# VHH binders against Probable 3',5'-cyclic phosphodiesterase pde-3 (pde-3): the designs that were tried, part 26

Target 1, 352 residues: Probable 3',5'-cyclic phosphodiesterase pde-3 (pde-3), of Caenorhabditis elegans (q8i0p7r281to632)
Amino acid sequence: RYDTRELDTDPDLAETAVWSFPIFQMSRKHPQTILSRLTYNIFQQAELFRIFKVSPIKFFNFFHALEKGYWEIPYHNRIHAADVLHGCYYLSAHPVRSTFLTPKTPDSVLTPPHPHHQHSSIMSQLSTLELMALFTAAAMHDYDHPGRTNAFLVQVEDKKAILYNDRSVLENHHAAESWKLLNKPENHFIENLDPAEMKRFRYLVLEYILATDLKQHFEIIMTFTERLTEIDVQVETDRLLIGKLLIKMADINSPTKPYGLHRQWTDRICEEFYEQGDDERRRGLPITPYMDRGDAQVAKLQDSFIAHVVSPLATAMNECGLLPILPGLDTSELIINMEHNHRKWKEQIELE
Short names: E, the ipSAE of ESMFold2; O, the ipSAE of OpenDDE; V2, 0.75 times the mean of E and O plus 0.25 times the DockQ between their complexes.

## First folded at step 14 (VHH; framework vhh_rezetamig_d1)

Design x4 (from m3 with W107Y; at its last look DockQ between E and O 0.89; V2 from the best seeds 0.00; counts 0 for: pae O 6.4 > 2)
Fold by ESMFold2, look of step 14:
Structure x4 (fold): chain B 352 residues (1-352), chain A 123 residues (1-123)
Amino acid sequence: as target 1 above (352 residues)
Amino acid sequence: QLQLQESGPGLVKPSETLSLTCTVSGGSIRSTDYYWGWIRQPPGKGLEWIGDIYYSGQTYYNPSLENRVTISVDTSKNQFSLKLSSVTAADTAVYYCAREWIDTEGYPHFDYRGQGTLVTVSS
């Protein structure tokens, strides 16, 4: 059992709306409960307990069971799930300068830039059901991840690859298993949704989780950029597309974080990759690029990841005003950090 | 209970290589949450961070020393090591190994450290 009075007064949770949120320090303090603690805070901030009559008991039963089902592996663990949830909250909670959002009174933690130039948050434009689905999907999105890639699971004919016919194997697994967990009576915190809300919530959660498959990365970016001049937040499919951008940016956020956070995520993913490479070697398979611990190529991996994956998404979101810009800055902190970290990796490549 | 113990020669001649090993006991060097670092304190001076290593082998060095420093890890022996080449009298110091956690800005913080070992650079 959790003590909600303790959670409501936890000073670490008071800083959830900061991009540099010290996720590793907090996880060391709460190694078994980081995800449920953060989810509780975010649901409170978005008033989801009140709006949907969420049972705190079933809520904690579910999110604690969910975080226990993440493996004790270097990267794809409950800390990563909490980090992605935090990213979705940060990106949705602050005023953004996008031209397709309608102006509203500020409901974010950011300081308004000027009295007569008020900005809306993405959170104010999504329905509360869509917000609950986004935050829940973020917490679920890597549930029961084994620390191996889809390609590896396909190659070794893993039972999950057979079940899902080689298509979005892990993402389907995360969605299916976390949904089964949610539907246990003791975990079913969405019990008070009416039938239409329930169907919509399930659809949204599945769409958000499946959007994290990197095979869909460029298609989602292209769909957004092609529709940009026609985006209308009153249209459900356009709001869904925006939500997909949020969870995708949160999922690959590491290069956009301050260096101290970025280096730790990098070292963790590299070790998890090396564990797969070791497994490939034991099986007599070709070692996947970047996964050979005997031939580390960390700077090249990060340069390629930033240049070809993270920067295209972050830049697309920044150019249309979907990234928060803190008072006193001319651009998003995410862009500033990404350019700083990318330069460090490129300099390291030149020295090697 | 986690313990760190430095070992190595206490006297090193100028221009040679200083070599130290840290043995970790009461816990595993294979830690996802922590780094393994070296710090030193020259006589009458403050602490100076030398560098650290993740158990995968990834290293980070003080820019002032990076051309002379090599840190390595041997997970099978639960040990990590420091080599500092081309030493001078300025490298005389008490050397400590430590477990580190890294803050959001990238600064190391030490929660366990060894007793320290004096290394004197002299002929």
Scores: ipSAE 0.746, ipTM 0.907, lowest interface PAE 1.3, mean pLDDT 91
Fold by OpenDDE, look of step 14:
Structure x4 (fold): chain B 352 residues (1-352), chain A 123 residues (1-123)
Amino acid sequence: as target 1 above (352 residues)
Amino acid sequence: QLQLQESGPGLVKPSETLSLTCTVSGGSIRSTDYYWGWIRQPPGKGLEWIGDIYYSGQTYYNPSLENRVTISVDTSKNQFSLKLSSVTAADTAVYYCAREWIDTEGYPHFDYRGQGTLVTVSS
C-alpha cells in the first residue's frame, strides 16, 4: 500500500523543515494520503519507528484510517491536520532561545547571549514518548470534525454535545473516536509500549488534543506567563505546558504563514463558517457573527482573530524564546508574517 | 478533462462595460483547492492578471483594476463572469479565463485556461 522508498525520496517531504511548507501542493498530489505520508516522515525524522519498534504496517493502517475519517470539508480536513502536525514538528525541531535552560545568573541577563551559545530545540528537551504523543495528537486533534463549532453543537443539542455535557464537545469527540480507532488491533502501532508508557502516552495525547479548545486559550497562556520565571524543562508538567503551546500555536498558525498560504486558509475557514451560517439560517437560528455569507466580513474576522487569539499566543511564545528564528533574521518568521498579514487586513478594513 | 470556455462580445465601445462569462466543463467549480480567474494579454504585451474568485464568492482583484473589476461565480451553472467597467483602448486584449492556484508567496498560477477571446475597445 505504501512504498517507503518512495516516501523517503519524496521531494515535498524534504521541505518539512520550512515554515512555508507547500501543504496544498502536497495535498493536490496526494489528496488521500497527505496526513499518513507526512506523519511517516516526521516519525522517521524523530526515529520513533526504531525507538518504539513501531510496526510500519500498523502505523500506516492507523494513520490512513485516521485521515480517511476526516471529512471533505473546507477547513477541518486532513490537510489541516497535516498542517498542524507540520507546525508541531517545525516548532519543536528548530533551535530556539533556551531561556529556560540558562541558569539565571544576574550576569547572564546583561550579557548578550554569546553568538556561540548553541540554541537547543524543544525536541531535544522532550522525551521521545512525549514527541510521539505530540505528533500523534496533532494528527488526531480534529478527527471526524463536522465543520461546526462547539457553540453550534450545543445550541442545536447535538448528540455529541449531550454526550460530553456541552464541554469541549468537539475535542472530546476527536480524542475519543481517534483513540477507539487506535485501539483496533490492526491499527495499534503502540503495541510495544510497556503499560506505564502506554498510560502516559494516552494521557499526553488527550491533554494535547483538549488543549486545542479555544475556550482554554487564555487560561493556558496565563498559566504559561505566570510560570515563565520558574519554567523548568526537567519538570514534566512544564514540558506538558510547552507541548500544549506548540499544538495550540500550530492549530491557529494560518496568520503566521506567508500571505499565499494564509489567504488559502482564510478562504477555507470562511467557507466553513458560511456553511454553518447557512445551517443556522435554515434552522431559524441567529447567524453567528462573521458566518453570514451575505454579509462577508473577512478582513474584520481576521483582524479580530489575529489581534485577540493568535497575537497573544505568538507574542508570549516569542518573548520566551520558543519561536524559531532563522539564521540572518532578527525576528521569527512567524512574527514577521503575522504582522504583515495583519497589516494587510487592517488596510483592507480602512478601504471598506 | 477540465475545459474552460470564454464567451461574450468581441467589441465594446469606450466607457462601456466589458462582460465575459467562463463556462467550466469536465470538472466542478466547487473546488476547495483552486480559484477561478481572469487574465488578459494586450497586443504586444505580457499577460496581466485581472482577478479571481473562490467558489465561496470571495474575490481578489488586481489593484490596478480593482475599481473597475467585478468577478462573480454561479456554482449552479458551473460558470464565473468578468465585468470591467469604463473601458478604454488600453483594455483591448485577448481575455482568458483560467483555473488558478496560489503559491506560498501569493502569486497566481494557472494550470488550465480557455482558448481566449479577443475583446476590442473601439468607437
Scores: ipSAE 0.017, ipTM 0.388, lowest interface PAE 6.4, mean pLDDT 92
ESMFold2 (binder alone), look of step 14: mean pLDDT 87; pTM 0.873

Design x5 (from m3 with Y112V; at its last look DockQ between E and O 0.93; V2 from the best seeds 0.84)
Fold by OpenDDE, look of step 14:
Structure x5 (fold): chain B 352 residues (1-352), chain A 123 residues (1-123)
Amino acid sequence: as target 1 above (352 residues)
Amino acid sequence: QLQLQESGPGLVKPSETLSLTCTVSGGSIRSTDYYWGWIRQPPGKGLEWIGDIYYSGQTYYNPSLENRVTISVDTSKNQFSLKLSSVTAADTAVYYCAREWIDTEGWPHFDVRGQGTLVTVSS
């Protein structure tokens, strides 16, 4: 099934510590196993196999079954899930300017952290169970995605929309179905958790997946901003909030990637939107903005998305020191890339 | 096996529009993983990237040619086309259509291409 020796020596998986992870290159090499392979690497890096006595057999059974349940659609596929998982790993594993652990003395706010201050990683502040939940949630968060929005499903009275009462329809679906998959005996890689750990694990996974609903986007940011001065990583609710920020940032990370990756993700999401537009047209429904194949407005879509969704979250995280900054840089690579990509779209709009 | 074949006139007059079509066989243009591009090689010069298109219709052009280039795709015919307007002698080249993948920085790489077709611009 899987050769762990091969996985341990995979040169692509060695790049997991890089934000510009070649996700599409890996997908081309491993079109059916990119998610399970990446998840294995990340679990190994975090020593989760050892800590929780995870059966490799059940692990691969689950995550392979999981990735097979992702549809072959342009954007919300196993590649996207792998990208979100990678994002969660990167954002958690790298040192950050954590101001949350240092008592804010009035003087400390003005003094740039001394370059010698050992920055801690978010990973070091989360429990191993929380980490396992975050990574698992990332892999699960779009399971069995049909390539349509919640709004569309509600509009057409989809069975899912009815089942979940038009509330976070997709996110509830993803969470419920992926959990059912996990509960199969052959997939139950969490079998060695005690009952309390299992309950907590489920709670965390659900909270993280549900946090990816964009309807909650501004509320979560606002909650974080309001609590910023009181955030304590010793408090479980604050750790959960941080985890939610990570998975949310990872889920919308495309504009914060280098241009080549951002370009490809943009083209994929646009195609998926156009497919929805086509479906709307066939059904005699009004076509959702930016989803009309015959009236492509990609630059305006991206400008709006970056300005109103990505930038607010990225900025909030950056100001709090939650975004990694590579050695030799003064600014997070995420911010640099986002600004660059956004500028390009603005320039394109001016030319149109 | 995926194959690409260029078709179009080999001779174009100055100021006219060069038109080429690429026919893809052995695979579908409706690929999420690849772009479909045009490249050319003038006599005695290196390869020049002209532009590419995603199967959704999104185009990317070389800035040096952007004002003169139009690339289109017909997914129903499994074809994509190149138009280059206002041609001069400088546009004389062997033209290739190619399947492209994009690296993390956005540079095109070609894994499969056609045999190429010579287009001469002459009065």
Scores: ipSAE 0.896, ipTM 0.955, lowest interface PAE 0.5, mean pLDDT 95
Fold by ESMFold2, look of step 14:
Structure x5 (fold): chain B 352 residues (1-352), chain A 123 residues (1-123)
Amino acid sequence: as target 1 above (352 residues)
Amino acid sequence: QLQLQESGPGLVKPSETLSLTCTVSGGSIRSTDYYWGWIRQPPGKGLEWIGDIYYSGQTYYNPSLENRVTISVDTSKNQFSLKLSSVTAADTAVYYCAREWIDTEGWPHFDVRGQGTLVTVSS
């Protein structure tokens, strides 16, 4: 099914280091295999096949089975999974200006402080096991998503809500079902990890997936902000916290993308919301705000999402130097794009 | 194979509303990956993008026309439509419906379009 020589030389995949990676164009070319192709490329870039002795056969068995298990719904589909994976790669692969990621200067009265900071990537500070867990978790993170919110599943007493006692229902479901898929012998691409590595890998994957529950959003930001002056990349829990910021930023990245990408993600999430609103109407339930296709409130939704969810995270990451800054720019293109898109939505609200 | 066909009156009086319908066949208008657009070409001039619509009903319009244009979609009929109000002789053009994909910067690209229909504004 997969020719690794073709994948190793695919010029379209050579653009993974660009924030504006044309994910929709790529998915149109490879509508059933975009996630497995992108995951392969990223694993190759990080040398994960060599380091962990990953079977290409089992690798493709798993990631193709994984992408087939994403539903054909407008937003929470395999393209979104690939997009979040790309975001995790981009944010980890580029040099960043954070002081806690640079080598510490010696503290000596005889020697002046080193006059230059080295700009390292986040990828260079994480272990290769942590990178594999992050990228795998990104691919898994919305597996088998039905296009309904946790609140809806709780309200209608869905079997998943019953099973997980109304707590992080979808995120637990994604983690549990994707892990069961991974453990099938034909899919078990991590078979060569030793027992300690396996335990650590599972722990990290679960922590990354569960961090994508937006109910945890502000707690994670506050934990990072509170610990910022004491953060030490040699401490495993601090590296985990940084990884959580990466997958969270990647998961909600759309307002930080160029307008063409942002527009498409917005239209997709709105349609998925309207499908929930239609379902609520059929059931005689109150229609959730922003989910009524007969009363579209797109600009207000996006203004609120950017102001209260995306901007707090992106700003926190940018202020401590965790976002890549392209040569010639004063700040991250993520911030530039977000401010541009946010201004557009606010102007639309004022026009009526 | 996917085909788009414009239909509607070819002659419209000044100040009236131009109405066109595009029928999609060989595929579904409920496509998450594509938009459905209208373009026109006045005699002797280049193509002008009028606007597009996502199957959810979300529309995007050329700012020069937005006060006069309405694009709508009827997924049950696999159709989308254009209404352009208060027409003048300047609106005489060949009108095309098209399937669009949107690039990262936001520009539409038309990968399938109809044969076009001439609409003449005349008294």
Scores: ipSAE 0.710, ipTM 0.895, lowest interface PAE 1.4, mean pLDDT 91
ESMFold2 (binder alone), look of step 14: mean pLDDT 87; pTM 0.874

Design x6 (from m3 with Y34F; at its last look DockQ between E and O 0.96; V2 from the best seeds 0.85)
Fold by OpenDDE, look of step 15:
Structure x6 (fold): chain B 352 residues (1-352), chain A 123 residues (1-123)
Amino acid sequence: as target 1 above (352 residues)
Amino acid sequence: QLQLQESGPGLVKPSETLSLTCTVSGGSIRSTDFYWGWIRQPPGKGLEWIGDIYYSGQTYYNPSLENRVTISVDTSKNQFSLKLSSVTAADTAVYYCAREWIDTEGWPHFDYRGQGTLVTVSS
């Protein structure tokens, strides 16, 4: 089913080091296996197969089963999961200028920052178990997504909403169901972890998935901002917080991508929103703002989303030096793209 | 196999509106992966992208034509249409409908297109 030799030589997978990863091109080539293929590549790059003695068979069993469990819906599909996974990898693997990633040596307080301070990556500061959990969580984070919002599920008293008491309904669902899938013997690629590692792995995966709930968005940013001066990568809770920022940024990364990617993601999410709006209409419910197919306000939606959701997180991360900056540039590609895309939407609003 | 076919009048008077319809067969317009576009080739000139539409109804137009172009989609008929208002002799061209994919930079690429239809603007 999978040829690792082919995977190791896949030219698309060689592009994982760039933010403009051609996710849709890869999806068109591999419509059913994009997530498992990308996950394999990332695990290989992080040497997770070797470190944790991961069975390739169980690995592919799980991640293929996982990607098959994503619905064929416009946005919250296996392509989105792969994109979030890629985002987590990119943001963690590239060198960043963050000051908290430099080990505080007692003597470093007195020595002026030597201009040659080698930028370290977030990946280098996280344990291998934390990395495996982050990447796994990224792949899992929207598993079995129905293409409806938490608010919708609560409104219609969906069985999932009842089960999880109207709190982070989707995120709990994704986490619970994907974990059940992982626990199947044929999918249990973490079987060689010791009991302590297994518990820690589960804890981290759950924390990362739950962190993708937008209801927690500002709280997480605020927590990070308040702790900024005290952030210590030697502290597990701070590493967890950083990991949460990564997966959250990856989950909402569309505006920070080049326009061609951002355009496609925008069209996909809008279609999914319109489908919810159609459902709301059929049920005699008020149509959620920006989800009325007959009153499309795409530019306003994106303007609001970028201004109030994406920009606050991206800016917070950027100010702390957590966003990669390409050689020769003074500004992160994420910020450049976000500003460009946002400007385009603002211009569109002015024309309407 | 996916097929696209243009239909509409081959002659339009100056200042009138050019109207074409593209009928898609062998596949659904309700595709998440592709856009549906119009391109044209004036005599002796290169191809010009006019615009495209997502099956949700979102449109993208060439800025040079934006004020005159309207593209619409009818998913129930598996068709999409082009209207170009206030035509002049400069709008004389072979018009093609096409299926498009978009690269990372936002450029359209065409994998399928119709045979094309000549539209002449003349009094």
Scores: ipSAE 0.904, ipTM 0.959, lowest interface PAE 0.5, mean pLDDT 95
Fold by ESMFold2, look of step 14:
Structure x6 (fold): chain B 352 residues (1-352), chain A 123 residues (1-123)
Amino acid sequence: as target 1 above (352 residues)
Amino acid sequence: QLQLQESGPGLVKPSETLSLTCTVSGGSIRSTDFYWGWIRQPPGKGLEWIGDIYYSGQTYYNPSLENRVTISVDTSKNQFSLKLSSVTAADTAVYYCAREWIDTEGWPHFDYRGQGTLVTVSS
């Protein structure tokens, strides 16, 4: 089904190194395979096929099955999964200015020698197993998402909410179902990991997926910021915390993208919210704020989301030097875009 | 095959409202990937983007026209519409409806376009 020669030479996939990667254009070109194609490219860039002896056949079996299990809903679909995966790759692959990311190995299998460079990428500080877990978790993180919030599922006593006792309902569901899919023999691309690597990989994947529950958002940020002066990249739990920041930033990245990408993600999440609001109306439930299609509050939603959710994380990462900064810029492109998009929403509120 | 067709009066008096409807056939306007837009071409001039709409009802307008433009969608009829208020002779143009995709910077690109309809603003 997949031609690795085609994928290895596809010029569109060579552009994964830019924050403004044209995910929607790529998805229109490959509507059923965007996630598997992007995952293949990123695994190749990180040399994960070679390092872990990954079977390309089982790899594509798994990631194709994974992306087929994403629903055809406006936002939480396979395009979002691919977008988050791209974000994890971008944020990990570029040099960052953080002082606690001191290069420990002059030469590594994952990074070229940098005899005159004082800054490293986050990727160079994570183990290759941790990288594979992060990228795999990003692809898995919303698997089988029904387009409803945890709060909605709890309120209607959905079977998933009952099963997981109202705690991280969707995130537990994504992790459990995607792991079951991975364990099918035809999908088991991690079969060559030794037993210790396998247990570590599973642990990391679960931790990354569960970190995407926004109920944990501020606790994760606070844990990182309070611990910042003691962060040591030689400590596994500190590397895990950094990885959690990466997948969280990637998961809520839209306000930090150029306006054209941001407006498309916004229109998609709003329609998915309106579908929940319609469902709430049909059930005779109170309509959740921002989910009433008859009373659109898009600018207020985005202003609040940026001010209270995205900016706290992005600012915390930027202030400690964990966001890439392009040559010629004073700060991260993510911050520049976020401030631009936030200003546009605030101006729209003033007109309303 | 997806087809778009404009309809509406070809003559509008100054100060009145120009009103056009685009009927989409061969596909659904309930598309997550595309927007539905209006463009116009005044005599002897280039194309001017007027605005677009997502099927949820969210609209985006050319800033130069936004005080006079209303775009709406009726998903049950597979149609979207343009209203341009307070027209003058400067609004005489061929009006096209189109399906759009939006690039990373926010610029529309049109992959399907109607045949166009001339609207003349005259007393």
Scores: ipSAE 0.775, ipTM 0.916, lowest interface PAE 1.2, mean pLDDT 91
ESMFold2 (binder alone), look of step 14: mean pLDDT 86; pTM 0.865
OpenDDE, look of step 14: ipSAE 0.870; ipTM 0.944
ESMFold2, look of step 15: ipSAE 0.721; ipTM 0.901
ESMFold2 (binder alone), look of step 15: mean pLDDT 87; pTM 0.867

## First folded at step 15 (VHH; framework vhh_rezetamig_d1)

Design z1 (from x6 with G27D; at its last look DockQ between E and O 0.95; V2 from the best seeds 0.82)
Fold by ESMFold2, look of step 15:
Structure z1 (fold): chain B 352 residues (1-352), chain A 123 residues (1-123)
Amino acid sequence: as target 1 above (352 residues)
Amino acid sequence: QLQLQESGPGLVKPSETLSLTCTVSGDSIRSTDFYWGWIRQPPGKGLEWIGDIYYSGQTYYNPSLENRVTISVDTSKNQFSLKLSSVTAADTAVYYCAREWIDTEGWPHFDYRGQGTLVTVSS
C-alpha cells in the first residue's frame, strides 16, 4: 500500500509547503491514506526517520491505524487532521521575520549578512524531538472525535465526560486513545528514543493536543503576549509556547485559507453542527446556537468566529513576525485571506 | 453507478418561473466531499454556472443570477432543484445538473453531470 519511492517522488506531496495546498483534491486521490502519506512526507523532509531511527513499517502501521480511527463525519475526520498537520509544517518551515527568533550575535564588520541569513524558520529553532512531537500531536489531535462538542458530552453525561471530570473531555480523549494506539508494539515507531527523550516526547505531545481546547485559547494568547519582550528560544518552555501557537493556528486555520478551501471547511463544520442539533432535538434538549439546520446562521457564525477567535491569534502572531511572508507580499497570506473572507461574511450579514 | 437525471417542463412562458429537478441515483446526495450544481448552455454560447448547494442546504449562486435563482435540496428523496424566476428568451438553454468539487480558489469542477434538458422560453 505504501511505496516509499513513490511517496518520495510524488509531485503533489512536494508542494506541501504551500498554504493553499489542495488538501481536498489530495484526499480524493487517497481517501484512506491522506494522513499517513502527508505525515511520511513531512517526517522525511524534517529528517526524522534518520535522526530517530524510525522504522518505516511501524511508522505506517501507526499512522494508518490512526487515520482509520477518525470517523466518517463531515469535519472532524482524517482530512482535518491532515490539514492541521500541513498547517504546522507550513508555519514552521518558512523563514519568519520575528526578532526574538534570530540569534543574538555581536556586530560583525567582516561580511554583512544577506537579508535571508538573518531570518530563521521556527523549525530551525525547535529541537528535532520537539518537531516530531508537534507533527505527531497534530496528526493525533482529534483522534476518535465523535462530531459532538465538549459541552454536549458534559450535558448528556457521556462516559468520556465522567472519566475526565468535564475538563477538556475530547482533548483528553484524543490524547489518551491515540497514545494507547501508539504504544501497541506494532505501532511503536518511537521505540528507539532513549528514556529521557521518551518522557519529553510524551509531555510535549500531551501539551500540544491539550492546547487545542479552545477553553485555553485566550489564556495561551495572553501568556504569549505578556512574555513577548522576554521570549528566549533557548528556553524550552518558550519554545513549547511557540509550538502551541502553531498547532492552535493550524487547528483553526480555515478563515486564513483561500476562499475555495474556507468555503468547504465552513460547509463541513456547519453540517456537523447540524448533526449535533438534530441529536439535541431528538433528546429533547435545547438546540445549541448555530446548530439548528432549520435556522441557518452561517454568516453570523463565521463573523463571530473570525472576529473573536481566529483574528486575535492570527494578528498576535503576525504583529510579532511569527507568520511567514511570501516574496512579493507586504504581509502574511494568512492575514490577507482572513480579511478577504471576513469582509465577505460581514457583507452577507448586511444584505440580510 | 452514479447517475443524474434532469426533469421538468421544456417550455416556459416569459416572466414565469423555470423549475427543474435533478434526481440522483446510484449514490447518496448526502456527500461531505461534493456540491450539487446547475449549469446551462444558451444556444451558441459557452457554459454558464448557475449555482450549487451543499446537502446541509447552504447555497452559492452566480452573482449575475442570484436575484432570480433558488436551489433547494431534499435529501429524503435524493433530489435537488432549480427555480429561476422572471425568465426571458435569454434564459433559453440546455440545463444540466452536476456533481461539483470546488478548487482552492473557489471554481467549480464537474465530474458527473446529466444528459441535459432543453428549456425554451417562448410565448
Scores: ipSAE 0.656, ipTM 0.879, lowest interface PAE 1.7, mean pLDDT 91
Fold by OpenDDE, look of step 15:
Structure z1 (fold): chain B 352 residues (1-352), chain A 123 residues (1-123)
Amino acid sequence: as target 1 above (352 residues)
Amino acid sequence: QLQLQESGPGLVKPSETLSLTCTVSGDSIRSTDFYWGWIRQPPGKGLEWIGDIYYSGQTYYNPSLENRVTISVDTSKNQFSLKLSSVTAADTAVYYCAREWIDTEGWPHFDYRGQGTLVTVSS
């Protein structure tokens, strides 16, 4: 089913180190296996197979089963999961300028920051278990997504909404169902973890998935900002917080991508929103803002999304030196792209 | 097999509106992976991208033609259409409809296209 030799020589997977990863090109080539293929590559790069003695058979069983459980809907599909996974990998693997990633040596209190502060990656500061949990959570985070918002599910009294008491309905669903899938013997690729590691792994995966709920977006950013001066990568709770920022940034990364990718993601999410709007209409419910197919306001939607959701997080991370900056540049590619894309939408609004 | 076929008048008078329809067969226009575009080739000139449409109705136009171009989609008929207003002799060309994919930079690429239809602008 999978040829690891082929995977190891896949030219698309060689591009995982770039932010402009050709996710849609890969999807067209591998419409049914994009997530499992990408996950394999990332696990290999992080040496997770070796470190945790991961069975390749169970690994592929799980992640293929996982990607099959994503619906064929415009946005919240296996391609999106793969994109979020890639985002987590990219953001963690590249060197960053963050000062709190430098081990505090007792002598560092008295010595002015020597210019030779070696840029370290977030990946280098996280444990291998934390990394495995982050990447797994990224792959899982929208499992079995129905293409409707939490608000919609609550409004229509969906069974999921009832089950999870109208609280982070989708995120709880994704986490619970994907974990059930993982617990099947044939999918249990974490079988060689000791009991303590298993508990910790589950805890981390759940925290990361739940962190993708946009209701918690500003709270998480605020928590991070308030702790910025005290962040210690030696502290587990701070590492968890950093991991949450990564998966959140990855989950909403579209405006920070090159225009071609951003365009496609925008069209996909809008179509999914229109489908919800259509459903709301059929049910005699008020149509959610920006979800009316007959009154498309794509530019306004994106302007608002970038200004109020993406930019606050990206800016917070950038100010703390958590966003990668390519050699020879002074600004993160994420910020450059975001500003460019945002400007284009603003120009469009002016023309309308 | 995916097939695209252009249809419409081959002769249009100056200042009138050029109207073409592309009928898609063998696959649905309701594809999340592709856009549906119009391109043209004037006599003795290269290909020019006119614009494209996503099946949701979102359109993208060549800035040089944007004020005159309207592209629409009818998913129920598996068709999309081109309207070009205020035509002149410069709009004489072979017109093609095509399926497009977009690269990371936003450039259109064509994997399938129609046979093309000549539209002549003449009095």
Scores: ipSAE 0.894, ipTM 0.954, lowest interface PAE 0.5, mean pLDDT 95
ESMFold2 (binder alone), look of step 15: mean pLDDT 85; pTM 0.845

